# Ledger of designs, part 124: miniprotein binders against q53ft3

Target 1, 195 residues: q53ft3
Amino acid sequence: MFGCLVAGRLVQTAAQQVAEDKFVFDLPDYESINHVVVFMLGTIPFPEGMGGSVYFSYPDSNGMPVWQLLGFVTNGKPSAIFKISGLKSGEGSQHPFGAMNIVRTPSVAQIGISVELLDSMAQQTPVGNAAVSSVDSFTQFTQKMLDNFYNFASSFAVSQAQMTPSPSEMFIPANVVLKWYENFQRRLAQNPLFW
Key: E = the ipSAE of ESMFold2; O = the ipSAE of OpenDDE; V2 = 0.75 times the mean of E and O plus 0.25 times the DockQ between their complexes.

## First folded at step 12 (miniprotein)

Design L24 (at its last look DockQ between E and O 0.54; V2 from the best seeds 0.00; counts 0 for: pae E 5.7 > 1.5)
Fold by OpenDDE base, look of step 13:
Structure L24 (fold): chain B 195 residues (1-195), chain A 107 residues (1-107)
Amino acid sequence: as target 1 above (195 residues)
Amino acid sequence: SPESYKKAIEYAERAIRYAEFAQKYAELIAREAKKNNDPESYEEALRLFREAAELYKEAAELFEKAAELYEKGDKEEAEKLMEEAEKYMEEARELFYEALRLYEKLK
């Protein structure tokens, strides 16, 4: 039903279902994570009038889990990006996972999704600065990633005259990379969810 | 005890929420079945969600009765009802999870 994505890591599509209405992803080495994407897989929608409240948990100084509301996912907004790097300190809030006996490893943070009524979700206030804004933020994130890749790749660009013979290496023309980049940007602009 | 009473009420409320949740999924897939003109593919999942919903309702009723007994001071009988209700919750949960798995396979 849900997926979780951290940049540079494999996508997680197998949440632990800890209750009928609660799902959990484990995030190892959470201290290195700046952003997390939570998304619906598209296999099972929320029932009518329901959505998902997304929580983040990390161990406090005593090793006890601190849960904070990051934001929401819904059938109408099936994905969201959250900044978690700044949430490593603070007080916990009330959370729906407190009654659950969730086995935790001290070095592992968790993303929790609680399926709730939309009306109830509207009354909740996410922690500040956690929710990276909507479709624009995803587009911006993707764009930054692409720009980073392009800049990295282009830094290795050499003219044919500058090439040193290296039989073990294959070279890709810079124009091919540029064309790929332009095509990707066009596709992204047409449909941010093109996959 | 007041704490036992509170617990029983909390469990009853949870059971009701789960019953409603199961019913909402049943309604969803029933609509999908009609839309796709494929009632047979959804029949088992639909059945399981409905059965789960009924079991959750039964559990809720038992938890409510347990709460009443705790309030009256009949602790022993209340605890028996709590245990019985938990059995219904577990059975309902298994049906619910199976229903979700079946529904996911249809997508």
Scores: ipSAE 0.501, ipTM 0.801, lowest interface PAE 0.9, mean pLDDT 83
Fold by ESMFold2, look of step 13:
Structure L24 (fold): chain B 195 residues (1-195), chain A 107 residues (1-107)
Amino acid sequence: as target 1 above (195 residues)
Amino acid sequence: SPESYKKAIEYAERAIRYAEFAQKYAELIAREAKKNNDPESYEEALRLFREAAELYKEAAELFEKAAELYEKGDKEEAEKLMEEAEKYMEEARELFYEALRLYEKLK
């Protein structure tokens, strides 16, 4: 039903369903994670009038889970980016001699998704500014997508000396792709939602 | 005991919530079957969600009756209802998960 993505890691698409209305993803080595993307896979939508409350859980100093509401996903907003770096303060404490040598034991945190009535979700308050600004997140996503496309297309570039004739094929000059890339970047900087 | 009474109430509320959740999925599937003009493909998943919702409702009623019996001091009869209600909850869960699995395969 849901996916969970952390930069530099494989996407998780097999949530552990711990109750009829509750899903969990494990986050090993969570101390190195700054942001988490939670999204709906698109296979099974929420029923009408329902959505998902997204939580972050980390073990406290006693090993007991501490659950914090990050925000929401719904059929109308099926993905969200959450900042969790500031929520790990119990695991990031410095020793009295400063930050010269901070040794941390790997531990497991969790992302939990609870399927709830939209009316019930309106009564919940997420912690701080866990949700990343939608404009900044959209811009970052769009820039990464743009860079990915340009790098992919450029990897097939050849000079005329490297070509063999292939009259049945259609080609796009590399300059056209570069102009598109540059134009898109400029327009994105002026209005992130232009497309 | 006060612990047993509180447990019965919590289980009743949980069963009610799960019944509503199963019913909402049944409504979603019925709409998809109509939209796709393909009721036969969705029939089994729809049936299972509806049956799960009914079993959760029956469990909720039994948990509520058990809570009333605990309050009156009829502990032995209350515990019998709790056991029967938990059996209905287990059956409902099995149907709910099977229904969800069938629905996912249709996608």
Scores: ipSAE 0.185, ipTM 0.653, lowest interface PAE 5.7, mean pLDDT 76
ESMFold2 (binder alone), alone request of step 12: mean pLDDT 87; pTM 0.870
ESMFold2 (binder alone), look of step 13: mean pLDDT 87; pTM 0.871

Design L3 (at its last look DockQ between E and O 0.84; V2 from the best seeds 0.00; counts 0 for: pae E 4.0 > 1.5)
Fold by ESMFold2, look of step 13:
Structure L3 (fold): chain B 195 residues (1-195), chain A 107 residues (1-107)
Amino acid sequence: as target 1 above (195 residues)
Amino acid sequence: SPESYKKAIEYAERAKRYAEFARKYAELIAREAKKNNDPESYEEALRLFREAAELYKEAAELFEKAAELYEQGDYEKAEKLMEEAEKYMEEARELFYEALRLYEKLK
């Protein structure tokens, strides 16, 4: 239902569904993370009148989870960028995850998404300055991630003369990757939210 | 005990939330099937969401009855109802997850 991405890392698209209405992503090495993007994959929308409250959790000095409300995603705002660099020493807030059996690794942080009624979400207050709501910021973050992907994918390109076919191997001509990258950049400049 | 009563009430409210969630997905699926003029493709997912919603509702009623029995001191009967309600919750969960997987394939 959801994706989670951090600059310099592969996107996570397989949230752990810990309850019918609760989803979790693990964030290893969370202390080096400044921003996280949470977005809807587009395959399954929220039901009418519902949306997602997004929480950040990290272990305190005793290994106990500290949960903080970052903000929201909805069918009308299906992606959001959250700044978490200033939250790693903050106080916890009211949250819906404490009443559940969530597997928690003491040394990693988590992003939690709770599906809730929009009316209930309207009464919740995110921790201050966590949300980055500019579409330009989202576009800039996404561009850096796509540039990294292009560089990574291009490292696997081989010339036709170097290919030795194998049933278990697949190859991508560099020209195809370049054309995809150029087309994607053009479309993103026209509509940063086209995907 | 007071803790058993509170747990039964909490589980009843959870089951009610899950029933409403499943029902809202059923409404979404029905609307999407009508919008696409394609009820046949959505039929099984819709049925499973509706069935899950009903099972969650039945679990909620059993949890509430268990809370009443805890309050009256009939702990043996209350615990039996808690166990039955939890079985309904698990069955509803399986149908709910299956409905989601079927719905995802349609996308």
Scores: ipSAE 0.314, ipTM 0.740, lowest interface PAE 4.0, mean pLDDT 77
Fold by OpenDDE base, look of step 13:
Structure L3 (fold): chain B 195 residues (1-195), chain A 107 residues (1-107)
Amino acid sequence: as target 1 above (195 residues)
Amino acid sequence: SPESYKKAIEYAERAKRYAEFARKYAELIAREAKKNNDPESYEEALRLFREAAELYKEAAELFEKAAELYEQGDYEKAEKLMEEAEKYMEEARELFYEALRLYEKLK
């Protein structure tokens, strides 16, 4: 139902469903994370009149989880970008996942999604610095992610003359990656929320 | 105890929320099945969501009765109802999760 993306990391598409209305992603080495993208996979929509409240949790000095409301995802807004780098030392008052004994390690934060009534969500106030609402910020983030991928993929590029026979490996032509990149950029420029 | 009563009420409210959640998914699926003219593919998921909703509703009623018994000072009987209600919650949860898995496979 949900995906979670951190720049430079593999996309997470398997949230732990900890309750009927609660989903959790683990974020190892959270101190190095600046932004997180939370998105719907498009497989299961929210029921009518419902959406998702997105929370961030990190351990406090006592190892207890501190939860903060980052923002929301809905059928109408199926993705959102959150800045979490400035939240890591803050105090949280909300514990929407408090009934869940989630084993945590000190270096692992969590993204929690709570499925709630839209009317109830409207009464909640996210932490001020978390929501990256601008289309420009989203485009910049996506562009950086794409550049990172391209740089990574291109680092493995070899000429045919340099290839050693490896029957166990599959190769993708660099021109295919470039074509994909160009097409993705074009689509992103037309509609930043096309995916 | 006042704490036991509060707990029973909290559990009843949770059960009611889950009942409504299951019902809303059932409604969504029923509409989708009709729109796609494919009732057979959605039948099992729809059935499971409806059954889960009923079980959650039954659990909620039992938790409410337990709360009343705690107020009356009949702790032993209240605890028995809490345990029974929890069994309904667990059964409902299994059905609900299976329904979600089945629905996801249809997409």
Scores: ipSAE 0.551, ipTM 0.825, lowest interface PAE 0.8, mean pLDDT 84
ESMFold2 (binder alone), alone request of step 12: mean pLDDT 86; pTM 0.866
ESMFold2 (binder alone), look of step 13: mean pLDDT 86; pTM 0.864

Design L4
Amino acid sequence: SPESYKKAIEYAERAKRYAEFARKYAELIQREAKELGDPEAYEEALRLFREAAELYKEAAELFEKAAELYEKGDKEEAEKLMEEAEKYMEEARELFYEALRLYEKLK
ESMFold2 (binder alone), alone request of step 12: mean pLDDT 86; pTM 0.861

Design L5 (at its last look DockQ between E and O 0.03; V2 from the best seeds 0.00; counts 0 for: pae E 19.1 > 1.5, placed apart)
Fold by ESMFold2, look of step 13:
Structure L5 (fold): chain B 195 residues (1-195), chain A 107 residues (1-107)
Amino acid sequence: as target 1 above (195 residues)
Amino acid sequence: SPESYKKAIEYAERAKRYAEFARKYAELIAREAIKNNDPESYEEALRLFREAAELYKEAAELFEKAAELYEKGDKEEAEKLMEEAEKYMEEARELFYEALRLYEKLK
C-alpha cells in the first residue's frame, strides 16, 4: 500500500509487512542517501480515522536499532519528502582507526510505517527539519522519480506467465503506481488540500 | 521450533492483510459498477477479487492451524498445512492479478 523513492535507485513498492499495522523498506548504503519519499500506492487506503507515522531506523555503533519519527502520510496527504542525511547525528569525527584499510560491511537502515489513529499522530513531534517539502516541490520530485522508474521498469516488463511469484509476499503491479499517481495529480489540481 | 511457529504466525497475518486488500478492491469495483449502472461489465473482475479474498482467508486459517500444531510439537502435520496454505496463497495471487488486469481494461 506504500512506496519508497530514493533518487538514483529503483522505486520500492513491496514493503515487508512485519505486523498488521507495520511496514518496512530496507535502505542499503543509507549513509549516501540524503532524501527519501514515502507515498501511498492507492491500492489500499488507510482505514477511516487512521494514518501512517513514518520512521527512519539505523543501527548505532553497537548494532542496536535507533528509530526516529520523520513525519506522516494520510489519505489526505498521501506523500511526503523526508531529509535523512542529518539523522545519523554525528560531527563526522575521525577515529584512530580511520587510516587502516578496514573491510566495510554494508549497513542497512529502514523506513518504517506504522498505521495509527489520526488523534495519536497529531500528538507526535517529528525530528527536527525532516520534512523539507512543499506541495509543488513534492509534485515535481514525485513526477520525475515516477517517470524515471516507469520508463526503466517498462523496458524489462514480462508477461504474467513469466513471473516467479512468492506466495508469502504481495507484489504491486507498476500500473497501480501510475493509477495512484494520476489520481493524486487530479486531486491536487482540484483541491490542493485533498479533502 | 520457535522459528517455525513465528513463520506460521507471520504468514497468517500476511494472508489476512492480502484478503482485506482483495476485499477492498471488490468494494471499490462494486461501487463503480453501481455508479455506471453497468454491473455486467464489472462482473468477472468483481468475482475474481472476491474469490481471491476467500482463498487468502483460507490460507490464513491454515497458517494459524499450522502454528498451533508447531506449538504442540506436531511438526509433520504442521508442515503439511503450511504447504497447503502456500498453494492457496499462490492461487489467490493468480486470481488477484487476473482481476486487476480485467479491471484496468475497463478504465
Scores: ipSAE 0.000, ipTM 0.105, lowest interface PAE 19.1, mean pLDDT 69
Fold by OpenDDE base, look of step 13:
Structure L5 (fold): chain B 195 residues (1-195), chain A 107 residues (1-107)
Amino acid sequence: as target 1 above (195 residues)
Amino acid sequence: SPESYKKAIEYAERAKRYAEFARKYAELIAREAIKNNDPESYEEALRLFREAAELYKEAAELFEKAAELYEKGDKEEAEKLMEEAEKYMEEARELFYEALRLYEKLK
């Protein structure tokens, strides 16, 4: 139902469903993470009148989880970007995950999604500056991710003359990657939410 | 005890939320089945969500009765109802998760 994306890391599409209405992603090495994207996979929508409240959890000075509301995802807004780098100094708040024994390691933060009524969500106030609300910010984030991928892929580019025979490896022409990149950029420019 | 009563009420509220959640998925699936003119593909998931909703509702009622018994000081009988309600919750949960899995395969 949900995906979680951190720049420079593999996309997570397998949330742990800890309850009927609660999903959790683990974020290792969370101290190096600036932004997280939470998105719907498009396989299962929210029921009518429901959405997802997105929470972030990090350990406090005592090693206890501190949960903070980052923002929301809905059928109408199926993805959101959150800045988490500045949240470490926050105080704990009431959260929907408190009654659940979620196994946690000290070095791993968590993203929690609670499926709730839209009316209830409207009464909640996210922590300040966590939600990156602008389409421009989303586009910039996606662009940085794409640039990172392109730079990574291009670093392995070799000419035919430089290729060493490796029967176990398949090669993709750099022009194919470039064409994919250009097409993706074009689609992103037309509709930032095209997926 | 006041704490036991509070717990029973909390569990009842949770069960009610899950019942509504299951019901809302059943409604969604039923609409999709009609829209796609494919009732057969959605039948099992729809059935499971409806059954889950009923079981959650039954669990909620049992938790509420347990709360009443705790308030009256009948702890032993209240605890029996709490255990029975938890069995309904577990059965409902299995049906709910299976329903979600089946529904996801249809997409």
Scores: ipSAE 0.616, ipTM 0.851, lowest interface PAE 0.7, mean pLDDT 84
ESMFold2 (binder alone), alone request of step 12: mean pLDDT 88; pTM 0.876
ESMFold2 (binder alone), look of step 13: mean pLDDT 88; pTM 0.877

Design L6 (at its last look DockQ between E and O 0.01; V2 from the best seeds 0.00; counts 0 for: pae E 12.2 > 1.5, placed apart)
Fold by OpenDDE base, look of step 13:
Structure L6 (fold): chain B 195 residues (1-195), chain A 107 residues (1-107)
Amino acid sequence: as target 1 above (195 residues)
Amino acid sequence: SPESYKKAIEYAERAKRYAEFARKYAELAAREAIKNNDPESYEEALRLFREAAELYKEAAELFEKAAELYEKGDKEEAEKLMEEAEKYMEEARELFYEALRLYEKLK
């Protein structure tokens, strides 16, 4: 249902489902991460009237997880970019993951997605420093992200003769990915805030 | 649950896509058989592609039925159908792979 992307790293598409409505990605070496992209895979939309609250967690000085609301993803906004580099010193807030005994490894942060009612999400306030700071930084990050995605996707490109049907997998033609990439670059160049 | 229903529908749609994919390969094999005037060499691959397509279609139907049951709140029976459909998907996959192997040898 969800993907997580860090520039220069492999795309994560296998979230750990920790509850019926909660998904978690692990982010090793989170101290080197400036931005994270969370996106819907497009396979399963949110139910009507629901979206995803995106949280970031890092260990505090006592090794306890501190969760902070980064923002939201919805069917109408299926991807979002979050700055996490400035969140490491923040205070913990109430979070939907607090009751879950999620085993944490030191130096590993987590992205948590909680599927929630849109009305409830509207009452929540993301941390202010999670917003992308500048258009230029955003553009640079987006380009790196796109390159990473393209490299990742292209690594799985197979000819029709090489295609092996997998009941659990869907295939996207490489030409569609290329067209999307070209269109995205064009749109990004025209308006970095188009999405 | 609404999520289970949605999953079942997604799986049904996937199964339908795979059925069409298998069918398209059957068509390709048939065309090549004609082009090469060698229907006998393509017969087994053609048969297996068609059989795979039918099994994927059956899987799709089972997933659709499971979706209906989830919608009605009959979770237990729906899960049984999901498991059964998955068996059809696996069988179809094996047939498709064998067909593809045979087909590729003819190229």
Scores: ipSAE 0.005, ipTM 0.195, lowest interface PAE 12.1, mean pLDDT 78
Fold by ESMFold2, look of step 13:
Structure L6 (fold): chain B 195 residues (1-195), chain A 107 residues (1-107)
Amino acid sequence: as target 1 above (195 residues)
Amino acid sequence: SPESYKKAIEYAERAKRYAEFARKYAELAAREAIKNNDPESYEEALRLFREAAELYKEAAELFEKAAELYEKGDKEEAEKLMEEAEKYMEEARELFYEALRLYEKLK
């Protein structure tokens, strides 16, 4: 349902479901991460009237999680870029992951996604400066993320002569990925905030 | 030739970062195995993360060697090493994603 992307790293598409409505991605070596993209894969939309509250968590000096609300993703805004470089020592906030009070590896942070009612999300206040703050910074970050995704997807391209039969597996023609990449770049050039 | 050198160096640095990334996942999997008192369930993911890290490291070394050969003007041998390094990158990637699939399923 969700993906998590960091520039210069392998994309994650298999969130750990820690509750019916809660999903988590691990971020090893989080100290080197400045931005993270959280996006919907497009396979499973949120139920009508619902969306996702996105949290960032890092281990404190005792290895205990400190959770901070970054922002939101919805069916209408299925991806978001969050700046976390200034959040690695912040104070925690109210969060729905309380049942997950488990000591974590000291250099591993987490991105948590909680599926909630849109009305409930409207009452929440994200940590300041988590959203991308300028068009030039957003464009530069987004272009690097686009290059990463295209190179990643292209690295799995094979010709039909190289394919083995996998009747239960779905495949996407490589030109679909290329068309998506070109369209995204065009839209980004026209409006860096279209996403 | 200068462009080929720069490409080889960039790929070497990328492979080194992927090797370190895979090692950190191995550390994470080892810690989770202890936390859950279930080291046998995590054993295969640990093995695959570590093997991916080693293959990424091997690829990085080959990319660096290819860069040296480009700088010396030995284009034919450099291209052979680039191709070999790319195969190691693909193998490492497959191992890493299988390890990640196993790890995410358990956690």
Scores: ipSAE 0.000, ipTM 0.400, lowest interface PAE 12.2, mean pLDDT 76
ESMFold2 (binder alone), alone request of step 12: mean pLDDT 88; pTM 0.883
ESMFold2 (binder alone), look of step 13: mean pLDDT 88; pTM 0.881

Design L7 (at its last look DockQ between E and O 0.02; V2 from the best seeds 0.00; counts 0 for: pae O 13.0 > 1.5, placed apart)
Fold by ESMFold2, look of step 13:
Structure L7 (fold): chain B 195 residues (1-195), chain A 107 residues (1-107)
Amino acid sequence: as target 1 above (195 residues)
Amino acid sequence: SPESYKKAIEYAERAMRYAEFARKYAELIAREAIKNNDPESYEEALRLFREAAELYKEAAELFLKAAELYEKGDKEEAEKLMEEAEKYMEEARELFYEALRLYEKLK
């Protein structure tokens, strides 16, 4: 269901499933890790109305796991990059892995993914600045495609005085294309997944 | 620099997005091959989409390494990794579009 990529290491694709809705990746030598990518493999999507809360866990001075919410992955945003270099000495947060019977080595950090309702996830607050990108690449890609289409179509614009009569040929007024572009762009900004 | 770091992170995220797109096409083609009981006709397109997805993931790893080098101030080494990652992106893109061309001929 999930993959975990760390800069300079082989991708992990075999999460330990510790409950029906909980998945864990071990991070040995966690002190050398600065960034982690969590992503969906694409084989099993989240059920409707659900997504994944992503946690980072490291052992405190007593060997007890300290869990910190990094952020989220969803069907609409199936990968996320987290910076964890500043989190290895922080305070823990509320988390769903509490009394779970997880098999672990006390000196190894973990990435935990909990499948939860989207409305429950919306009420959670990740630790500050863990997510390193706020720009939705799908939105940027779509915006560039829209700009390209509009510029291309506009390059063929002619006035009525420039038209050659052709009764069998259909024409679309240029302002129709502009109105479509503006409407689509506005809707995309409000909800990148509307289509 | 902060701008170089952000750019490398953005490119890593973009590479992961393209890997996802390639994988989704592979899933669609695999389902269509089963539905039509014709795995041989779809085999090459499926292979190319899967390989493109793996190359995009390789690029993402290199972009992340570059981001970390930018943070450490190793600009020259970071730029070399950015260039190498772009080569993986180009290879993946070529495989992806060839796979699309093959798939469209089957439709």
Scores: ipSAE 0.250, ipTM 0.707, lowest interface PAE 4.5, mean pLDDT 78
Fold by OpenDDE base, look of step 13:
Structure L7 (fold): chain B 195 residues (1-195), chain A 107 residues (1-107)
Amino acid sequence: as target 1 above (195 residues)
Amino acid sequence: SPESYKKAIEYAERAMRYAEFARKYAELIAREAIKNNDPESYEEALRLFREAAELYKEAAELFLKAAELYEKGDKEEAEKLMEEAEKYMEEARELFYEALRLYEKLK
């Protein structure tokens, strides 16, 4: 399972499963979004030899979805940060979501995750502008993301006693969130470009 | 399919987590009942949390069985178990929410 984090917004943990191997997050008001973090929830790893290809879609001038490969998440790299602000003018590439009639609302972009073989992923080339370009921008972004995550985690630090199980909501145990945060902080401290 | 299998496992894990939540609530309120020397006020909430936990556990077991059937290629039977498990999840959810409502009135 996957989470999607936008700075200043609530963490999304409920991806729409559009196929057995494909998950989609909706990003309302995508024009205001500079960066997106995609992360594994840590509950279910990828099967051996598999990972996730992360795609971004936005409507073109004709209102048709343009999908672009942002990058990858794997068991070894369970989170990644993508810059999406510069992708609005790109040409569409071949994407695994093309056959899906995903109902799009105007001004809503989508993050798509396709579970794929690692060998197949290795043959794919992400769009160059999706990489976080500078350590400083990354650090600032990460700090905002960490703050948002902390606020998110703190909001989940409601005692398990206050968490109402919603079948539609996947509860990330606070301990998993904390472990993810600790691991994220550790990795960030070790290598600001660990994504 | 491998994907259907993965889904079934994911749902089983979710159901198990919910079962543990219900169980933990039951334990919590049982301790509170003792502490407050008022077992009668907590009895109904305690019962409902325990029942919810059992139903979530049953759902988890059905999802696991569905996963096994998906691995064997018995898709139709697996889908039936998935649907049955979802009914248990819904029933468990209703009991859990009722238990929470009752517990909140005791606070």
Scores: ipSAE 0.000, ipTM 0.201, lowest interface PAE 13.0, mean pLDDT 75
ESMFold2 (binder alone), alone request of step 12: mean pLDDT 88; pTM 0.880
ESMFold2 (binder alone), look of step 13: mean pLDDT 88; pTM 0.881

